VHH binders against J-type co-chaperone jac1, mitochondrial (jac1). Designs and how they scored, part 8

Target 1, 176 residues: J-type co-chaperone jac1, mitochondrial (jac1), of Schizosaccharomyces pombe (q9utl6)
Amino acid sequence: FHSSSCQSEAKNFYKQFEGDISDPPPKGPFDIDLGALKSSYLRKMKTLHPDVAQGKDAALAQRDSAELSKAYNTLKAPLTRAEYILQLQGINPVSEDISNSDPEFLMEIMDVHENISASRDSPEKLLQLSQENQGRKVQEINEIRKAMESSNWDSALLYVNRLRYWNTIDKILHDL

## First folded at step 4 (VHH)

Design a04 (from g02 with S27F I28T I31R N32Y; framework vhh_gocatamig_d2)
Fold by ESMFold2-Fast, scan of step 4:
Structure a04 (fold): chain B 176 residues (1-176), chain A 118 residues (1-118)
Amino acid sequence: as target 1 above (176 residues)
Amino acid sequence: EVQLVESGGGLVQPGGSLTLSCAASGFTFSRYALAWYRQAPGKKRELVAGITSGGSTVYMDSVKGRFTISRDNAKNSVYLQMNSLRAEDTAVYYCAAYPWLSRGYDYWGQGTLVTVSS
């Protein structure tokens, strides 16, 4: 028998903003009120002033502010939020190469790369491809939300890996 | 309006052949990848074969070497030539277009039934 007060529990990113944002799926929604998240982050950051007269307190404040910034940056973006939620469920979001087991996604990737290659010298076509890619990201986010809120973790992992790829396509298109 | 209409299904003996056709309208056909899916009773839908806008092809392992997907941009059509048919190939076959039309998650017509039996 051990009480909860004697147990060690790692402080997760959602707990850092407890009371200001909802719990993660499946208990709460996938979407976060980004305004509430930012407001909570800024308020909490203002309380983490290091005592410049004491090196130990300064170091602890610096560590805590770095951890708070990591939590904020992770939760504010749909991909990193989804990856973090998978980790909370004990799922490694990058342990499996799902692209090799997803032939529909592989075909879409091949088609996207062929269209990018064919459009490299056309700013108008590259802009169209960028807009189409934003639509793909929205669709994956919708599927991630549905999967996570229904505790369909296999599907969630699938869509998270697809979203990650579309983020990579954004970077490729930005650099052209 | 985007429309895909499948045809060519039928009853065939094991080892036989069939050619499925899918006629497309309502979009710039040459711009899009196209795929054939199938669904047997009580089973999930699965991708059988795909062909990209550039002509690259993808096949599921169980049909590789037996099935051939092709496209005719002048006729706005995609085809699936099925050889050495097996009982396990019995299913309703559907065609779909990418990237914006279905992403493989919606059927664009009634499909065409393929039955492989004696």
Scores: ipSAE 0.293, ipTM 0.636, lowest interface PAE 2.5, mean pLDDT 82

Design a05 (from g02 with S27F I28T I31R; framework vhh_gocatamig_d2)
Fold by ESMFold2-Fast, scan of step 4:
Structure a05 (fold): chain B 176 residues (1-176), chain A 118 residues (1-118)
Amino acid sequence: as target 1 above (176 residues)
Amino acid sequence: EVQLVESGGGLVQPGGSLTLSCAASGFTFSRNALAWYRQAPGKKRELVAGITSGGSTVYMDSVKGRFTISRDNAKNSVYLQMNSLRAEDTAVYYCAAYPWLSRGYDYWGQGTLVTVSS
């Protein structure tokens, strides 16, 4: 038992900004012109504002505004963009077994946690670890771009799962 | 100059034991994770065992309970104790160091040959 509405919504995010941004991989680039995306979003949001639509149309304007905001927020960030592109290809972006598929990554994860623990009392060392984590995220994004633009979907899935983990590390470091 | 030098390989009969050693220089050893890989003729290189800076360990399934990885930061060395050796363990064994910022292994030794044969 599956919902068809989620699949329909997922296929339409790039279409929300058609003409202002490129098609997703493999037809277009992974990277999006974020300035063009933001300008398109703001222009379209102004048109859908509830004050412009009155009465019974106000509820539809609210729904369309929420859908547009979800599309914008999904496409503006590399991780959620990549997850969405995988969904467009019919691929579940969730990692099933990180230890079997990527034991080297598992060891890097363990090492990062141990260094965070060892650096808990040092703001300077925590800042350094945060900067190192940003470098890891950039590297994963570069690999995702390469994989998706060459239609290497197995590699894309692996690097998306790595990027998701590094986003989790960012949150841990931010909260310390 | 980053240098990893493996030793301890040799010929051993099935069921025997060997201890491999890797001496490291040219980087801050205590801050890096280290690993043992192996490569049999015509096969891809595979991760056998790894140890983090804090001493946590990872093993491939076929060696769990038989192999033990350990480190000595004072000696800048990592070890692989191999027990109950099998013919399938025959390979060149490589030491590798994980830099935190880089992906994969930038630092490799030249390897040491382990042959398990009767």
Scores: ipSAE 0.305, ipTM 0.670, lowest interface PAE 2.6, mean pLDDT 83

Design a06 (from g02 with S27F I28T I31N N32Y; framework vhh_gocatamig_d2)
Fold by ESMFold2-Fast, scan of step 4:
Structure a06 (fold): chain B 176 residues (1-176), chain A 118 residues (1-118)
Amino acid sequence: as target 1 above (176 residues)
Amino acid sequence: EVQLVESGGGLVQPGGSLTLSCAASGFTFSNYALAWYRQAPGKKRELVAGITSGGSTVYMDSVKGRFTISRDNAKNSVYLQMNSLRAEDTAVYYCAAYPWLSRGYDYWGQGTLVTVSS
């Protein structure tokens, strides 16, 4: 059992952009019109940020701007968007032990790490591994979309945790 | 087209040993991770052992120290050496190849039956 009500009234990021973007899954699509999201964010930020008319309200304007920025940054990226949608469903988006929940995934990440280690001295091979990793991310995003739009939350959680790891691999490859 | 052919299953007594073999074709074997799965009657299919393209191994807890997975890239084969067999090891054992990016092809073998009984 899980509940989606925990964040439905408090700090609902989709509600901050109501009328400009669709509702989250399962009511709406996983994908967001990023142009509409950005336009909404910039318009709303302009009303909060340009000049605080009263110094007394500076802290409130700062808080509201921070909350709006958090909502925008969360929704604009597939991983953080998916994590937030899971939270709206009352699901903790972070798995504590991937080896117990997904041993096939553990084997895949071991294989990826070995290939990175074997390719450390080859920029060409590292580029190929980076391209392969982008393919993994796209695959996980497609599975997240399917799972969330069909209310398959167990599958969504699994694919979100896989996507998070592939983002970590991107960071490792970038730092090499 | 990916093809995996398992062999080596049979009837063995508790405490006995058995070696399973899987011959692969239709892909560049050395680039793939390979795994052994099993499915006992009335139970879910579970990963028993895996071996990466670089040779690192993964085992489920109940077989650690008893089973050994290995590969021979020259022969396009993966093996599972099973020692100290128990009644709970009774299952159909399946070979699987992991492409990691594309899973649209059939990457499962037909399976080989292992029965551990007195």
Scores: ipSAE 0.283, ipTM 0.645, lowest interface PAE 2.5, mean pLDDT 83

Design a08 (from g02 with S27F I28T I31K N32Y; framework vhh_gocatamig_d2)
Fold by ESMFold2-Fast, scan of step 4:
Structure a08 (fold): chain B 176 residues (1-176), chain A 118 residues (1-118)
Amino acid sequence: as target 1 above (176 residues)
Amino acid sequence: EVQLVESGGGLVQPGGSLTLSCAASGFTFSKYALAWYRQAPGKKRELVAGITSGGSTVYMDSVKGRFTISRDNAKNSVYLQMNSLRAEDTAVYYCAAYPWLSRGYDYWGQGTLVTVSS
């Protein structure tokens, strides 16, 4: 009675894991049970793997598995999950002008860059800056959760753009 | 204990000038960014000007070229020089320290009232 084994035509990533994870905000929570998400992904991927998809074209199995992997990778991380939820609301997740929309954030990022520049030759100070940056990411995720669960999409867009910047700082610190 | 004490507010005519001062205590001033916020009746608090620990400055668009923020680490003080004042600048002005996790919201004083009226 599986009337369809393939829901690969559905654009909504949450529907690919229906029954294993909640609906997106505002109907459901921002947070996802990552254990349930991973388990669902692995079970579904095992069914689509070319070696076990007997009687199927390997190219079709590869396409289906690529779509499932995109949905999993998007939903498992807070930033890409939040960007996707904004997209579902018809909102472009990219801010056009940080200085006009968020001058407090502009001041914060300037201070962070100055501290990184001043600390380039000190592994101990760079470690401290990395720890502080992890705290900033946690705080942005908390604000995104609050905004999205209350359908405050303007605030959600602001905090998503802040979180994206803090991910960029992580990359800068790791590449030093 | 952390304290921020604002002073220098008053009544001034449009086109006039005022200098606001903020005296800070209870933290290592030179390591913190500082900002001036303002709040008019019935309006949200907004950032007017900020200065980083390294001395870089930011301003809201409506005050660029009119206001100048500066700091004196030896005196644990931050200043806001306000020129070409407009009726729209009427507000209570608050000084805030910008600690990394608190984002300047946890450390502010009672404020100083600036009234721009003829």
Scores: ipSAE 0.164, ipTM 0.606, lowest interface PAE 4.3, mean pLDDT 83

Design a09 (from g02 with I28T I31S N32Y; framework vhh_gocatamig_d2)
Fold by ESMFold2-Fast, scan of step 4:
Structure a09 (fold): chain B 176 residues (1-176), chain A 118 residues (1-118)
Amino acid sequence: as target 1 above (176 residues)
Amino acid sequence: EVQLVESGGGLVQPGGSLTLSCAASGSTFSSYALAWYRQAPGKKRELVAGITSGGSTVYMDSVKGRFTISRDNAKNSVYLQMNSLRAEDTAVYYCAAYPWLSRGYDYWGQGTLVTVSS
């Protein structure tokens, strides 16, 4: 909570949109009103752009603009949002423990990789695999929501790492 | 349950463009994966393009860069934008929908004919 590493976040991403979005879990919901988030982001970006070409003031505006963009991009997606919330709790979102403590899950992910490789020549099978993977992501997001809103941080870390694997599968399927 | 109705088919010259629409009625549309298939006379039915409930897309190699599939959940519709049309694109085009994890297509439209010729 008072970790030095947490101080690198001089402006908490949620505080940059304070008043337009809810507080992070456990105080607020995991889900964010994405319309409100985008509107807040666009409005605040306009404020950072007048006279941006002027010397040192331009450099400060560019830095603030980059920080705001990072905050928006982090919060708009469930995986990066969840990773950020874990970081706010002093938890490293990347865990090597998952590889050793959940062998059934790792076998499932390896089987999915094999099925994708076997289906490269079949757009129909790739569509089915993509839809199945979307369902797995939805299930993990539901578990993350429940865990974080209940301050079950160990469970949240587990489900965040599972969601990350399914996001990797989405990228593989999209790039095929 | 969902019912699908295709529209937008017609005669178009080679190099032309056409937009196919598929309107759904019945069940909650946003949870379904949607696909466009086509079948030419004497040929097998083949998947042209698909879009998952999450928005991920897949395309048949011969249409990549020419066709774009999109969905509008508020209108319960899926679209196929077809550009740079070729004679080999001539076929009856079918819309299909299946629920999450079904591993199959539960619902089909009646088809719309696309003819690419002079």
Scores: ipSAE 0.007, ipTM 0.470, lowest interface PAE 8.8, mean pLDDT 82

Design a10 (from g02 with S27F I28T I31Y; framework vhh_gocatamig_d2)
Fold by ESMFold2-Fast, scan of step 4:
Structure a10 (fold): chain B 176 residues (1-176), chain A 118 residues (1-118)
Amino acid sequence: as target 1 above (176 residues)
Amino acid sequence: EVQLVESGGGLVQPGGSLTLSCAASGFTFSYNALAWYRQAPGKKRELVAGITSGGSTVYMDSVKGRFTISRDNAKNSVYLQMNSLRAEDTAVYYCAAYPWLSRGYDYWGQGTLVTVSS
């Protein structure tokens, strides 16, 4: 694991879609035009696909298409986009145990897990919990946007950690 | 509307005990987490203790082992049993609910004053 190599890789994702999407925060907005991003990705992928690369460059085309896919998948989702933006700022997006930094959030996490456990036999209640969790994710994304666009990186890291947790809850609810 | 009404505050000697009560209405009490906050003069509010819908608890380090939070869903009430009180525990104590999407603590009561003095 090499932090300089990770930062160099991180710098390339927005540049791969230069002209189609804005610069990352704080220079540009957190939100990305997902339609423009997808169109750019599909157009560029078509030129990189091995079947189109008829020469001895097929192996390089496979690597480049994999990197383009990683860039697209990273930027299209708010959590991975936010993690990448933190890396661009030299910040490790992996934080210490949430209970040490945010006891109020720990209480909310515990409450959500207990409600999911109590609702395992009720599809209606699980749907309500899923809808509530989507609202929590939206709230965290709004806080991430405000923090990043204001260069408040400590707050951004906190809210990214919270959003990561709510994504885990989504997976738990989906797998039930 | 969500309403929270605190009671049980008062003057107590150091080392004494008090039980605070919070009566709640306007939300599904058994589903929501509840917490006690306190605010001393000139300080910001701080979380003292919390209890989830399933009964799991969280405590501020300085009160752990001295304070106990509990809930009674049949009575729509949450309690804070405070033992071995210290002068530094002097504050207005507030009850707060954690309703979905309302993490600004817009739902807290008027508070109840606890004064620990000889």
Scores: ipSAE 0.014, ipTM 0.416, lowest interface PAE 7.2, mean pLDDT 81

Design b04 (from g02 with V58I; framework vhh_gocatamig_d2)
Fold by ESMFold2-Fast, scan of step 4:
Structure b04 (fold): chain B 176 residues (1-176), chain A 118 residues (1-118)
Amino acid sequence: as target 1 above (176 residues)
Amino acid sequence: EVQLVESGGGLVQPGGSLTLSCAASGSIFSINALAWYRQAPGKKRELVAGITSGGSTIYMDSVKGRFTISRDNAKNSVYLQMNSLRAEDTAVYYCAAYPWLSRGYDYWGQGTLVTVSS
């Protein structure tokens, strides 16, 4: 029996939005209705401040609003949502040996970095690389969805780590 | 679609050398990276060496310093120069091509047998 799974459930971000969104995998789908999530967040945030923040309760209201914001921000994005779902399963979302566990992926990462360096003087090529990277992110999200909904946690961990790299590439391309 | 044809395998004594060649044909503009894999009887297929479009290389630890991967884009070919061959290098060697934009549609050759025997 995994003791920390009970503690994770007590702090479950999905419970913050119970009734407005589905349960996490494997009970529910990976995808979230983002409109419903945002509406729930805004409604709940309105009730935490300002009318109810008084005296010593002001500190509790600040903590509750910070926790609600963390839950919303975590669940609204596919990468942080997937990392959180792995944590609920007692899995550390960070792989220690990514290069040895997926040498083909390491080769792809090396190739992408080289192509970005080679394309620094070409806005047209950089745009193409950005579009290709969006496609990679979509592919990883599709694999994460499939793995999590079938309780294939080893595969889910692999694809989550791949998606994290592609998010880093997006930041590099945006800042360039 | 990409077709890969390997050549250069054979029987060689320990300490000997072989050069494997792989020629790609078809829609070669989709090829980003090229790699050599091997599979020995009773073992899993493993990546031996890879080369990116920009020419960066990766090697498995047991072949570093002995094997060299190279590519010739004008000939749409990839090569594996194998020196100081050992009995443990005995395997079927496969060429693979990776179109990164077509995940899960990587292309493989038929394989070429390398036997290192004394």
Scores: ipSAE 0.482, ipTM 0.792, lowest interface PAE 1.6, mean pLDDT 85

Design b05 (from g02 with V58Y; framework vhh_gocatamig_d2)
Fold by ESMFold2-Fast, scan of step 4:
Structure b05 (fold): chain B 176 residues (1-176), chain A 118 residues (1-118)
Amino acid sequence: as target 1 above (176 residues)
Amino acid sequence: EVQLVESGGGLVQPGGSLTLSCAASGSIFSINALAWYRQAPGKKRELVAGITSGGSTYYMDSVKGRFTISRDNAKNSVYLQMNSLRAEDTAVYYCAAYPWLSRGYDYWGQGTLVTVSS
């Protein structure tokens, strides 16, 4: 029995776009050419989408197109991409001990929440907080890139959990 | 540039109390949060308590209910009231100031020694 035989049949998200995008870290860069990713996705969807696959194979084509869509949606966004890369390394991307691992970050989260609450009636201040939050997300993405490309998985996990919180703040600010 | 100066450290018996003070000077408008760290011999520096610009506070589990952090913006100062002191609280205590858009901390005080012994 060749243990690698079953592995060669397994489809990971990067393999679904093989030849169009780079390998994940540490072999390749964290960043993906989003134009190349989208073009690959659209070309492959044309052949797999149920509307094109007529007849008795429509159900299988629908399942394959759903899998391709999940791969595309996961890789196109930095947070879900980073979470997926951690999973490829056998790492659970969700940290249970964020308060013990990153207490300075907890203070920053508290300050941000208090400033949002204090600024609810000021569109100008909310816009400033939104712009500052975009800056925080960029900083976390830069740290994730550095950590993953150098195989520093402990640091990568920490920064991925920070990025997730800033995405939650984005949603709170958008929904206000 | 920000400068931090700590005071209030000393020798105290177990169960005693101390108040640490830290005064900030220079460009204080970039300070989002102020914090107290401590470092005991042979241990890593750890965050004890912090206070944000909006007044929210953080405490490490072992000091909750015993330590109280507060700030006086008119005096550009942060305080750590330490009650029910234990031998394990013996450390050099450092004041730190955070600009959140910087990764890590740029501004530290010189430290003040707290010794809890009989």
Scores: ipSAE 0.455, ipTM 0.756, lowest interface PAE 1.7, mean pLDDT 84

Design c01 (from g02 with A97R; framework vhh_gocatamig_d2)
Fold by ESMFold2-Fast, scan of step 4:
Structure c01 (fold): chain B 176 residues (1-176), chain A 118 residues (1-118)
Amino acid sequence: as target 1 above (176 residues)
Amino acid sequence: EVQLVESGGGLVQPGGSLTLSCAASGSIFSINALAWYRQAPGKKRELVAGITSGGSTVYMDSVKGRFTISRDNAKNSVYLQMNSLRAEDTAVYYCARYPWLSRGYDYWGQGTLVTVSS
């Protein structure tokens, strides 16, 4: 079903907000106007409430509402946005061999985990580690932006996988 | 301020062993990750082995099982024990302070030359 595939591509997440946000890289910027995205999402959701429609229209409204929510939630956050852009390029966003391709990054991850463990009884040190981790995330997002806007998909995949690790660190620090 | 000084390089035959040492000064050694890099003529500098502040280790694939990195915080030193040396291990070996090895380096040592030749 190549025709079904073409129809699916026509309904990609960026198309759901066409006119309110730019095209994805490499045609457009990686960054999205989050205010415009949220406003578009809220306006569109008000018209797609499942209980407003009946029959076949009710089923379509429910499907469209679910897709719109998925599109909004995916595009609003840098990691999930980047993963989606890789998927549009036919790339699996999860690296299978991070430790072999990036041993320096593996060492950085190990050092961060050890510092968190060593700092569990110090709220001040945990706050410093959290702030440092925010800086790492910003750095990875900057590299993702550069790579994607230049169609350097191998680099984009590398930095997306790094950003995912830093999001995991954020969750660990938040849950402490 | 951090100063790193490497030593222990030399000429060795294939299958031989060498121990490289890196002495740190001017910093709180025990709270930093440290790594050994090498650079052969005409090649890029590459990570050989790393050790975190907590003692966890990372090795490049071609040296796993042959090289062992260790640290002695009381002596402000990090070591690279190199066994079963090969001609491909010939390079200048550098000690580097971490945390930002994949992004940029705080400081590099002067280097120590290892030559594996018959």
Scores: ipSAE 0.065, ipTM 0.531, lowest interface PAE 5.2, mean pLDDT 81

Design c06 (from g02 with Y105F; framework vhh_gocatamig_d2)
Fold by ESMFold2-Fast, scan of step 4:
Structure c06 (fold): chain B 176 residues (1-176), chain A 118 residues (1-118)
Amino acid sequence: as target 1 above (176 residues)
Amino acid sequence: EVQLVESGGGLVQPGGSLTLSCAASGSIFSINALAWYRQAPGKKRELVAGITSGGSTVYMDSVKGRFTISRDNAKNSVYLQMNSLRAEDTAVYYCAAYPWLSRGFDYWGQGTLVTVSS
């Protein structure tokens, strides 16, 4: 019974910032004006906090501010934004395992992990790997943008899963 | 610049075996990953097998259990042992090299023809 029409009628993260940011793909662009998003978020949070003075209103304000924070945190980052857009289309963003369908990408992942392990004691090499990984993330984001704006949801799912791997590499490199 | 030279292609009967070799030269940088691609007439080039500098391997489904990729890091060489060859394996086979810290495969050999007689 749960359809895209039911989700459209329900409050969603983009509707939290209606008027300040564009609609999601395919109607609007994938990219969000992050300055406009942050300004909208901060303005709306300030409006919610004064209501904390009343018992019933305080509980509602806490729920609404938590929901607004989740919406902001989801939309501000390309990976979580893309995952959310897939969910709006009724697609599970982790429903497909890339490793079986993309052996070239799997080999690239293996290669990156080996290079990180080999470079653990070399700050210069780790910096180069970090810069290379940022390039990979940019490329996947470009492909996600193209796919989503053209309603190519199969391609969008593929590139979102690739971006997730590169985001994990970012975290590994940051923790070193 | 990296130059790749392939050898070992030829005509073989179905069920036969061939070993392809690829030697890399000319680069002052370490070669990170090496791979074999193939292209059959009228089809796109596809990855057959790949191997990283640490020895991790990947294979396309149709060659798993029949083909084995290996490398010699001291010689900057990669090998493809092909067993139980089928008519569908007929293609030009290309060696590809992934240099240090680049994305994808930047260097390609000229290709070697493998023909499996039906």
Scores: ipSAE 0.028, ipTM 0.442, lowest interface PAE 5.8, mean pLDDT 81

Design c08 (from g02 with W100F; framework vhh_gocatamig_d2)
Fold by ESMFold2-Fast, scan of step 4:
Structure c08 (fold): chain B 176 residues (1-176), chain A 118 residues (1-118)
Amino acid sequence: as target 1 above (176 residues)
Amino acid sequence: EVQLVESGGGLVQPGGSLTLSCAASGSIFSINALAWYRQAPGKKRELVAGITSGGSTVYMDSVKGRFTISRDNAKNSVYLQMNSLRAEDTAVYYCAAYPFLSRGYDYWGQGTLVTVSS
């Protein structure tokens, strides 16, 4: 036996929406029917709303509501969904040093930051950079899907870390 | 279709200097990033230094302060000035070109051997 166990497996977010969404990879697809997910979330949430319960039962409802919201918010977005799936596999989704494991990607990040700095006074160029970044996110999601559905967890971890950086670039471009 | 040709490798004494050059030929588009990698026998290929289209640079920790990367966009060339060479710098050095914000380096050179020995 081992002393280390994955706590997230005991409270699997996919189990909270069982019957409304598919199992996670590799048993099921990476993509989730977001309409079905949202409908399930709203239906379950109305039952757990604090205003419906009183006293100590209200406190339990608050906890359950928070857990359900965490599960929904985690699964609805590709990055957080992918991070959670890695955790289910016992994998820490955050790499220690991206530059040592993926130096080509570091070069791409540096070039993107350079282009953003050079384009600060050009709305047209900033829009182009934003569109290019959306394309990079789509490509990473496609690679994550392929890797996870094939149980290639090393590749999945690499592409998840790349997607996280592109999400950061989106935020920088939006906040500029 | 773009070919990278490295030159400048050779045998040097510890503490010596070498300049590596890499020229791209047949290019029909700009090069966004250029890098120098190295690989010693039995080891993984590792990034030594990189330079972006705007001139921003990155260096492996063990070469900071000793190596300098530079580029000449008019000549589609990249250079690696190596000072204070050590025995552990002995490796085949590869030039790599990243023409767009696409995944992967599309172009790699043949490699040039650098041997640092006493």
Scores: ipSAE 0.014, ipTM 0.396, lowest interface PAE 7.3, mean pLDDT 81

Design c11 (from g02 with G104P; framework vhh_gocatamig_d2)
Fold by ESMFold2-Fast, scan of step 4:
Structure c11 (fold): chain B 176 residues (1-176), chain A 118 residues (1-118)
Amino acid sequence: as target 1 above (176 residues)
Amino acid sequence: EVQLVESGGGLVQPGGSLTLSCAASGSIFSINALAWYRQAPGKKRELVAGITSGGSTVYMDSVKGRFTISRDNAKNSVYLQMNSLRAEDTAVYYCAAYPWLSRPYDYWGQGTLVTVSS
């Protein structure tokens, strides 16, 4: 968090868990040991929790707890983790020049939306669509892992954009 | 079980028009999206236009405003109306069927040649 920058702060969520999890790609793997991450988070949170902090330090404990929670929540999920790693590389994870760069993928998204609409009254079909969507997310995560670990940042950005669409589909299916 | 047959290709002068047709044959229609691709010699096959069963469309940037994709579900057919044709539109055009919830296209036609030349 602390930097010489006056106008922006460099986020370094990996440093908050240094020693408990690996470094980000390309130095380390994309995958995080989620058990180790959660254990580290809970251990550190216990120290920072407002109920444990001194009365005079309660405000600082609240701020630090919020920052630690943001770091944990960002790293525990593949999409937000990948977006954060791109930001560490100086890459905007939401790029306008990627819009319509994959029209085949846009066709797939449109098709999935239509199938969901057609299946809204069928719990069995909606379950099948949900399971298929989980498979798509796994595939995109595998491609993100390969791209980031090989420092192929253009490819990583493409697959991160795809994963974001599948997360939106998950939300639609969950709220239906 | 599904076959795609293209027709309508030919030689046309720059600025001319052609309509490509693709007929899907088969008793069971489980295809949600139909698309037109093209491939020029030495280049990768690229998506030109696509249409879903509900009528939503996608176009390659270089053909927007010039090409129109449409479908007739009763005839199991998809069409590509190509206007203001340019030399760079010269390619073999392929009809492709997008299977239900599948990214790879399983069904392809044999292709129809479009040549834009004076």
Scores: ipSAE 0.014, ipTM 0.397, lowest interface PAE 7.3, mean pLDDT 80

